# VHH binders against Protein DOG1-like 4 (DOGL4): the designs that were tried, part 117

Target 1, 232 residues: Protein DOG1-like 4 (DOGL4), of Arabidopsis thaliana (Mouse-ear cress) (q84jc2)
Amino acid sequence: MSKMRNLVEEKFLEFYESWVIQLELYLHQLLIAHNNNTMSETELRHLISKLTTHHKAYYTAKWAAIREDVLAFFGSVWLNPLENACSWLTGWKPSMVFRMVDRLRKSRVVLVEAQVKKLEELRVKTKFDEQKIEREMERYQVAMADRKMVELARLGCHVGGESVMVVEAAVRGLSMGLEKMVKAADCVRLKTLKGILDILTPPQCVEFLAAAATFQVQLRRWGNRRHYVTHS

## First folded at step 12 (VHH)

Design kc77 (from kc1 with T58I; framework vhh_7z1x_3)
Fold by ESMFold2-Fast, scan of step 12:
Order: structure tokens, then C-alpha cells, then sequence
Structure kc77 (fold): chain B 232 residues (1-232), chain A 122 residues (1-122)
């Protein structure tokens, strides 16, 4: 499979595997912190900062990679089929994190009325931004079917090297549009994550981040085990 | 079926060294990250160090950085903690721990050893 992958796919595969391994080590720290009532606010904020920095590193690497080959992120080789099936525009669906927030309400951590109000306002804004991106993707797909299909069809009518340049220009145009859309989706993800962390107290942030990391690591392990079982 | 057994604890003088071992069985050891955790008398659990399944990623708590070294031997299904420059406040029960995704939303390590006592005193 490495022979069939491009350089962007190989580099991001190496990055992502390392990134997920580090996330699991942070999950261990979050689990102990969640069950330790003797940690100071300073210690909790330091741990939260490690996770925030880790997530920012992911988007820094992703945006560098999509500039070179955005299509690598649609059906990614570094994700198992279960992870790919759960993807929305190359990542997690922003509204999904509010399901994790709802679980906090049923746990040992109690949210005050002011936090509940702010989280609901953020939920509404996130859903609005999410729907706006979905409408843009729909328009993009319609435009691709109209313009690029016509350009590709013309390739069959022309004889000579000019047709090669037309195909290359079409591919570049498609990639630029997708890159813009993926970055827009990632901006909604980052704004939503930051918004939640700004509303929650440090102990609540630790529980939220533990829930998020648990879900991400579980999904990867469940998908990998399914593959192992089918292949024995 | 998963079993973790810690050994190597004991009484040591300040400035001394100890090497702890944790032998694992009942799961594919090399596929799981492992942690060392301790509990001093009357205190909560303190995370000390973690190591990835391959051993390629290692993390330490600031309290033990430069003094303790975590390692693993996947062929022997064994996790190690080399403890140097021991201080009286390192006195605690030391546990090795594994997290299991099948425990769902409990946010706790699923598999703990029985622990090994380390006492730093003259």
C-alpha cells in the first residue's frame, strides 16, 4: 500500500499515528486528574493546555497537507473504515461534541444555569455554521457536475497535448474549492472546541476532554479490531 | 483474565534506587499503553509516567522527571520503572495500570495491579 500512496499521504499517515499514540498518553493523564480532587487549578489548566496544543498541532499539520493534496483527506488511508464512515467533511461533525456535553450533565460534574445558557447559545451557532457549510458543499457538487464534466467530455473531442493541460487545470480548480471548504469546516470545529472550554471550569474541561479522547481512541480500536477479526 | 503483578518494592534509604517490574498477561501487551501510578498514605492517586505500546512515546510527571525512567520489554510482557534519587515523599504504593475501552463511560483504568510498597526512610 505504501507504493500506491503519494508523499502527502505517507507523511500524514506517519504524523497521525504518532498524534493518536500521544493522545492516548494524554488520556491516561486526564483519567487520573478526573479522579483526583487534590489537583490545583494551575495543574488542571496546564493539563488542559497540553490537550489544546495537541489539537492545534493536528490542524496545523492538516492544513499544510491539504494545501498539497486535499483529496487525501476524503477516504483517508490513515483512518480505518469505521473512522472514515463517521467523518463529516474530513473530520468530526461539530454538533457531535454537544452530545458529550450532555453526558457531563448526567455525571458527577454539575453545570450552573449561566453555563447551560452559554452552551445552548454556542450549540445554536454551531448548528447554523454547520448547515451553512453543508449548503456550500451542495452548491460545489452541483457546480462540479456542470462545468468540469463538460470540460472532461471535451477531452474526447480534442487531439493533441492541449487536452492534458485542460485536465490538469480542472483538477487544480476542484482541489482549491475543496481546500477552502475543509478549512471552513475545521474553523467551525476549532471555534466550537474553544467555546466549550471557555465556558467550562477546569475540572469540567478535564472531564469533557477525557470523554472526547475516550470516544476517539475507542472508535479507532473498535474499527481496528473489526478488521483483525475478519482477517484473523 | 487480564492480570497485572507488580514487584520490586521495599525499604530504601534517601538517595537510593529501586527497580519496579509489572508482569502482564491476558491481553496483547504490545498493543496497549501502560502507566505507573502511585498512592501515598492519605493522598489521592498520582500519575507518574506513561509509555506507548511500542515504547516510542514516553511521558513523565514533573515530580519524577529526571529521576525515574519507564521502559518495557514486549517479548517478556513486562513494564519497568527505574527509580533513582529516592526521597521520603516518594513513599507510596506503586501500581501499573491499563485502560480498557470496553468499560465505556466510567473514565477509569480497568486493569490495576495489586501494587508494590515503596518506603523511603532511614
Amino acid sequence: as target 1 above (232 residues)
Amino acid sequence: QVQLVETGGGLVQPGGSLRLSCTASGFTFSSYAMSWVRQAPGKGLEWLSGISGSGGHIEYADSVKGRFTISRDNAKNTLYLQMNSLQPDDTAVYFCAKWDEYLGSTYEFDSWGQGTQVTVSS
Scores: ipSAE 0.617, ipTM 0.845, lowest interface PAE 1.6, mean pLDDT 84

Design kc78 (from kc1 with S35A; framework vhh_7z1x_3)
Fold by ESMFold2-Fast, scan of step 12:
Structure kc78 (fold): chain B 232 residues (1-232), chain A 122 residues (1-122)
Amino acid sequence: as target 1 above (232 residues)
Amino acid sequence: QVQLVETGGGLVQPGGSLRLSCTASGFTFSSYAMAWVRQAPGKGLEWLSGISGSGGHTEYADSVKGRFTISRDNAKNTLYLQMNSLQPDDTAVYFCAKWDEYLGSTYEFDSWGQGTQVTVSS
């Protein structure tokens, strides 16, 4: 049975590096499509579908991995320090994606009033869902510090017998709680992404997805090119 | 100093084949994903195919899928496009391209070649 943490980390590192490489190929397609006003709606919808399928594949792989080791996603070894510093509950912060939507207001393809209203309604709902998850995380962190958990930690400092089993059960409970919260956050991410794409026209979807993919690929490149100066 | 040089274009009959090459210099070729794009008369730029740095991932536009094959030889710093079953609508200038960094609000490729003309006519 493969339940070891290192195996989950190694497997997901291989998956994620491949997934980001594929995202960059899709980014190239999006950049060309954004600058081509002669593409058919069918061609644009097919490209958008490739991106949505790619993101769904990420969450399918992620949810399989967190069932085995959710802690691997807190301070992930497949992310550089800059990517980790920008993470909110193991991924992008849902409300922040609306900053990319704001770029569409300055594009050559103008948002109509009905779209602006639906996007603002979605922004408010997304922020509400996000705050609900943040409150659950705060309660989880507070529960970690209660006297019962402190007592279990003290007991676990001694090697031997039944105390080891009690500590192991507590750790499993903590992991299950984190898994539930990570999945809840990912559901908000997927609902937000779907909501935006449902509101936008195909050319606007391409521009939005290009902005999102550019940010993701560029953040990784900036983090990987970090230069540390030991003497000034 | 990045340089991309496309060759292999020419006049070909409908149903014919051509192989395009793009020779790259001035960067670590194997570290970059590469793309083939074209511009037909009266149309904008059309993305045709992409390949990852290792060659392990490839993608194709629906218009060329099954007819065109992208490949690379990292030892020779060369990108290829094998074009089969060519049609008059494939007439265009063909460019190889790479993206280094997002440099502005227009979402442009950082590096483009000079292009090679492909004409499909009887």
Scores: ipSAE 0.624, ipTM 0.847, lowest interface PAE 1.6, mean pLDDT 84

Design kc79 (from kc1 with S35T; framework vhh_7z1x_3)
Fold by ESMFold2-Fast, scan of step 12:
Structure kc79 (fold): chain B 232 residues (1-232), chain A 122 residues (1-122)
Amino acid sequence: as target 1 above (232 residues)
Amino acid sequence: QVQLVETGGGLVQPGGSLRLSCTASGFTFSSYAMTWVRQAPGKGLEWLSGISGSGGHTEYADSVKGRFTISRDNAKNTLYLQMNSLQPDDTAVYFCAKWDEYLGSTYEFDSWGQGTQVTVSS
């Protein structure tokens, strides 16, 4: 089991490194598109579709991996310490994207009143869903302190097939709870991302996606500069 | 500090080939993804191709896929664009570009070369 969990980490590390490299190449396309007023709506929508498909591929791979070992995502070896420090339930905090949307108000593309209203409604809904998940995580953490869980941990100190089987079953149950919570958080992320893209025009979508990709790539670069010191 | 210099442009007949070079200095070349873009007369910037720092990943615009090949030599701090089966519509100034930092609200590349002119005509 533990060896199979190590293989999940190795495979997702390989996937994620490739995925981030591809994201940076898409970011370059977004930056050029953002500064090109001769692109057609069809060309812009095609580029937006590439990014949407790329993000969908990430969640497809992530959900397959968490079915095998969700705990790998709570201290990910494919993320540097800075990326891990900025993580909320194994990914970006959904309400964070609205700070990026606020930057669009100061750019060359102006949001109309109807868009501002829909974005504010989406922001309120996202914050509500986010808080609901935070309450669920608090309940999960309280349940971990339950006396029955403490007793199961104590039984794990005994050598024998029966005790090992009971501990393994308990750990699997805890992992399934975390899987459901991570998927719930990812669903809020995807709903928020889709909601924003549905409200924005194609040029605004390009600017938003460029902002999001810039943040993700830069956070990785800043964190990796410190990591070089470890000689690993 | 950072400098990018494009060379290799010129006049070529339709169906011909050219190889562009971009020599980089002032930064750790192998740590940055690089891109080729072009600007045709009266048009905006068009992204053509990108390559990862290691050279392991490449991307191409549909308009040049199968005709252009991007590559790099990290030991020489040089980026290349091999252009085959050139068409009149490929006439443009070609630039190499590097992106490193977010530049305010513009999200623009922080380093550009001066460009090299490619003209495809009989």
Scores: ipSAE 0.556, ipTM 0.820, lowest interface PAE 2.0, mean pLDDT 84

Design kc8 (from kc1 with W99Y; framework vhh_7z1x_3)
Fold by ESMFold2-Fast, scan of step 12:
Structure kc8 (fold): chain B 232 residues (1-232), chain A 122 residues (1-122)
Amino acid sequence: as target 1 above (232 residues)
Amino acid sequence: QVQLVETGGGLVQPGGSLRLSCTASGFTFSSYAMSWVRQAPGKGLEWLSGISGSGGHTEYADSVKGRFTISRDNAKNTLYLQMNSLQPDDTAVYFCAKYDEYLGSTYEFDSWGQGTQVTVSS
């Protein structure tokens, strides 16, 4: 690992810790708003905007970081093992959020027929986009196991200018391919989130965002509660 | 058992100051973010401010930003709210609250104090 990759991991760890702490404080605001029927639409929309901006800030920082070192996002040091185990292409699986949306059907504010239809259309599109990316990732993994790549790995065992340069070019190509796939997955995440928020009313958006933030915070907390045996 | 006890409320003139305290017991205080919430007569709960477990990160509602300061002393298991430039509209019962766990289908704080009354009047 280069010094630059170590710096990327260190900087994103610092960013992510702060980002999650802020998410928990926004969760507190969402919980109060969800249980308060006296808030105006303007106040609810302002809170929703804070969450949307917060998520946008995450992807802005992530995309800057993956341009430097995309591999840092596979087995991330800022995520606990449970969070890493639940990751789909470096983040949440887009279609999983529709399980949270299904809970809104039990809400005090019931989804109308038009919303149900639009959410189903969005769910189908999201699943299609997920499967397309999964096929691309499978092709990427197969290409990495290709005879040509195996031969390049063997050449890398021999010290020499030409073989070193060929291996470095291949690694750069692999990293660029991963960056493209991660950004494609993140675009599906953002389109899915925006689509849901565009379909829901402000009170329903607050409930949805509270559910999503609760799950993210609780998943981190469950993973952090795992006991570790120290070996001296 | 988790317990939160608020103190420091009282009667104060407009423009005055009060410092509220919330004493916590029954959990590892420094591991939890805490919030101050108020309820004015005939109105719903209003979130005012939140602070991270370490105290390194704070958030404020626009209605109190610049006037109120949240802080904590983890050695004393105590949360504080310093209230300056108090206005009649700040009259409410003030609660401290903790969120640890999702309570089934309910999205709400799992622990609340009894509250402390703040009255701002001439």
Scores: ipSAE 0.657, ipTM 0.874, lowest interface PAE 1.5, mean pLDDT 85

Design kc80 (from kc1 with S35H; framework vhh_7z1x_3)
Fold by ESMFold2-Fast, scan of step 12:
Structure kc80 (fold): chain B 232 residues (1-232), chain A 122 residues (1-122)
Amino acid sequence: as target 1 above (232 residues)
Amino acid sequence: QVQLVETGGGLVQPGGSLRLSCTASGFTFSSYAMHWVRQAPGKGLEWLSGISGSGGHTEYADSVKGRFTISRDNAKNTLYLQMNSLQPDDTAVYFCAKWDEYLGSTYEFDSWGQGTQVTVSS
């Protein structure tokens, strides 16, 4: 039988396309701000606030959607194959943002020693939180291979009445566990992003956010053109 | 070869209005977000407004919000900026700009027009 999109996938696809278009407009503001030393600290903080609000809106929409269908996020129709290949538990890997931070060490906006120390402490904490989630995912995947779950999967091959309902209940339980794990990963993402922004000065925040948004927008453009996604 | 040509600038009294145009060529205009940026004498570049490729999304700097309106006509490859309630502090060279991609170590816009001068004085 053919594979069909469900309502959650359709709604989030519309949301995500709009969200990315808006992100690109914010990116352009960040790029202008980055090469303009006449902007006040108040103006820079306002721009940074727009970006943080935009990211919070994404997670608000995502958490509402995963409550209805978390599995939609493990086969995301709103992401191209390149974006999906770079995903870790339905989103960017938290420690990855420190690649953008490393760029600041080589840029014209130099980090002071106190900032470098705090960023390194945050990087270590972020890695620890990632490993904790990865261990939880491993335990979850092992539990799926449990004899009882395997028997439920076999039972699902015998279509008719009550057997279908039992399989649906088991899938619902699986989905609840994945929802908890995805939310935990998203909390680490938000905590890491906020932590970095709290350590950096407003001009450094603008450069960091510009680097992060540039990567996100360019990865989507490259994947849509399929320059980096080929088969042998 | 990307080309952006701004027109419509001039001398206007405080409280007056002007409409700027930017004619684009050398790329698929409807596929790119477009921006208006200005540079006043002795100041750096100030981003004013941006519009998505389809025109469905617009953003404005707080300094011009409610006074300026960005729009585009994709059939004519033209970007517009309607400027109302002009103030002496709006005196600047106005540029249209587009960004395509990040090029290595730079965070600069790919393409800029030559600009059009707007002077607001009594």
Scores: ipSAE 0.309, ipTM 0.720, lowest interface PAE 4.0, mean pLDDT 83

Design kc81 (from kc1 with E59D; framework vhh_7z1x_3)
Fold by ESMFold2-Fast, scan of step 12:
Structure kc81 (fold): chain B 232 residues (1-232), chain A 122 residues (1-122)
Amino acid sequence: as target 1 above (232 residues)
Amino acid sequence: QVQLVETGGGLVQPGGSLRLSCTASGFTFSSYAMSWVRQAPGKGLEWLSGISGSGGHTDYADSVKGRFTISRDNAKNTLYLQMNSLQPDDTAVYFCAKWDEYLGSTYEFDSWGQGTQVTVSS
């Protein structure tokens, strides 16, 4: 039996496929720039700007889509199972990027003490914001399980006209709560990314963005390497 | 294992055209995005253009946009770069490149080919 996709899923699938293809081409640019010690600061900042604009385009498209159907982002059809397994609130876990920052400590261009201090302060702040959102998720789950919601679920089991309207209103309320949490998580992602880029020098930004894009593209490639036998 | 061989370079006058080819082996060519990169004497590597595995998506550096066209023939495992309106500043060794699925310490990128020399001079 065929599964039907809604229009939001179809539209975002098309957007995401194009977006990730462009990310891989940006990765090539970042890797080349990383191996070029003659690029000017202006040239490096221009490349960094391309990447930040690309990520902002993703969140612009995502926030438009979740306004229409946030549930499409839980178990997304445009992500392979490995990518879905690695998701935290519909995207990357903000604190994970500090693993990529830790690689810069082993780089030829070592972080100065002032940068290390600022990055540690940002790491602590990011973990705090992340935990705050996790607490909001727990509150949401508790609210879903409260007596009023149990009563609404019981009412919905009988699928009468009056019951259908009440269930639809409850589902809309739940979706609005999820949208708010997803946007909050995305704001932490964007603040963390901006914070790191503001602390790092342009060459370090290029190396960091290359590491992040490498991980994202590799994860997609590994998940897509599943071998399917197609029969006509 | 992976081999990339660039050909098609040579001496050309300003305003002239050249078509570069890159023959690939040792990997599933159609599954990988490919790029053209160049290195002028005394300078570092410069990214010029990239193309998706299917050929359906391309991107170009501002310095070559409108003058260069990247394309591929997956049946022949060959990548192309059509270069028009060549300028003296385009003088460089041209390389084709593939991302090496690397998860090492520095995320470094190396060209796998020997390159082909393009000289734009009267």
Scores: ipSAE 0.668, ipTM 0.864, lowest interface PAE 1.4, mean pLDDT 83

Design kc82 (from kc1 with E59L; framework vhh_7z1x_3)
Fold by ESMFold2-Fast, scan of step 12:
Structure kc82 (fold): chain B 232 residues (1-232), chain A 122 residues (1-122)
Amino acid sequence: as target 1 above (232 residues)
Amino acid sequence: QVQLVETGGGLVQPGGSLRLSCTASGFTFSSYAMSWVRQAPGKGLEWLSGISGSGGHTLYADSVKGRFTISRDNAKNTLYLQMNSLQPDDTAVYFCAKWDEYLGSTYEFDSWGQGTQVTVSS
């Protein structure tokens, strides 16, 4: 209506709406597969591959979009306020997926000791990697408050091509820094997802992907329907 | 409250076609993605196809891709499955299903019809 959107926001909004709708259809397939103990390992691996490809398609589209306008991903117009409130550097917080892993420990197909150990090692490494990114983001935010940036902000208040160009160059520099950090966070997300899928058996992978997709789809539905979440 | 009723099953020869229908009531049909699922004798449930609430997006299991077409008529609250090039291994009870939340620890569709029997034999 009265809201202004740039071309990157419009294009990614269209992509994301389609992507989430397709995720929900994959979720239906995962739910049936999870409750079917007659599926072959080959059939399960093929389904897992489809979900992995779907998630990779998201990051391919995202990285193309952030190259054009990374700021569109901070307070994204294609996410509802609840989804935005749960966001960490423009996406899910990598360590949070281990909450889905905790559900697998209560599964009828028990995780063996070797898997539990490898998942704990992956959890620790994932937390270490995300903390490193958080420190980089903190340094970035502090740098934005540096004397030079304060002076550039003052120059931006003046009418003139020279001061405008200097401010534009500084903003582009800031955007490139944000793009690098967002890509670093996305790499941790992809490595965490791959790591979990590499440790789990195919039936356990289906259960994990079903849990993750359920959470993502339900969070979107809760945010779209309700001002608040009924359960934390 | 939610009711799903499947019709259109029957006996067909290999290579034949059937169109299944699922009439829905008790919920806002156009707001929910719907799926077709089947169960053959001695096997578990097999997901076949899904369609978004608007009908703009569809997804198919490899076993039926190119042979089956899912569609919906939101004005009639009806889901369809057009089945072509039927094979003996397509013999099963066919169900339409709706999901809108996770049920406990098992992950299940929240609403199922009674099913319609499809038998493919000479």
Scores: ipSAE 0.648, ipTM 0.861, lowest interface PAE 1.3, mean pLDDT 85

Design kc83 (from kc1 with E59Y; framework vhh_7z1x_3)
Fold by ESMFold2-Fast, scan of step 12:
Structure kc83 (fold): chain B 232 residues (1-232), chain A 122 residues (1-122)
Amino acid sequence: as target 1 above (232 residues)
Amino acid sequence: QVQLVETGGGLVQPGGSLRLSCTASGFTFSSYAMSWVRQAPGKGLEWLSGISGSGGHTYYADSVKGRFTISRDNAKNTLYLQMNSLQPDDTAVYFCAKWDEYLGSTYEFDSWGQGTQVTVSS
């Protein structure tokens, strides 16, 4: 029987390749909408809804996969080295999207004072939630160092089936703790994304989503070329 | 220098078929997802269909799903759009497009062809 981790990695790699291709094609649609002055609010909301559904599909697939093998998401085989280097708890750092929001302030789209205030409140809350998770991760890493020392000592003393069971139990414990933290981080990501979209008008949402998709697709292309890693 | 050249447009009766081609040069064709986009008289741009660089994944707008088929021949650097069951509201200039990498602050397709006119009329 194949190891569960290998099957999870292969299945998620196939999913992720399809998901990123569809994201790039959604980016094409967002660019058209951004440069089109004739789309109705209903048409823009429909496009925004498709992007929201697309991102939700990613987290649905991810959470199913991490229930089976959360460690596959630390140093993922479906991500290039640059994408992996830029990961914070298996994904984008939530506060990073506010840099993309700041990009909107430099565009032709005007943010009103009420929106600026709400975005700043959301930025502060997002940073607070990030710091809380970072403290949890630090505590987990310290606790795992102590746990690993005990389990490694036991592994050195036992041979045969007992050693295998001890390693499996230790990995299971590690996985459960990491799964909880990854899901907490993903919840912050989703709440931050939803918060921004709720504050912005439909044309502003299109520009924001285009900026986010551009960054994600561009980062993948830079990493795949590798020379951008040495020159950036 | 990126070049995209669309051909295959023309006059066709309602219910008829046309096959559009887009010949690409100046970039590694198989490394880029490609889209078909149209602009009807007096209207804005409408995204119709997209295909992955390998050709393994295709996506369609609801308005053309089941009637249009996108495909590509990477050996010939050519993108295709097979259009069936054409309707009068399919009348438009059809463009192939790819998204180029932008280091600046503009989110626009950089690479458009000159377009090919499709007219569906009795």
Scores: ipSAE 0.392, ipTM 0.746, lowest interface PAE 2.8, mean pLDDT 83

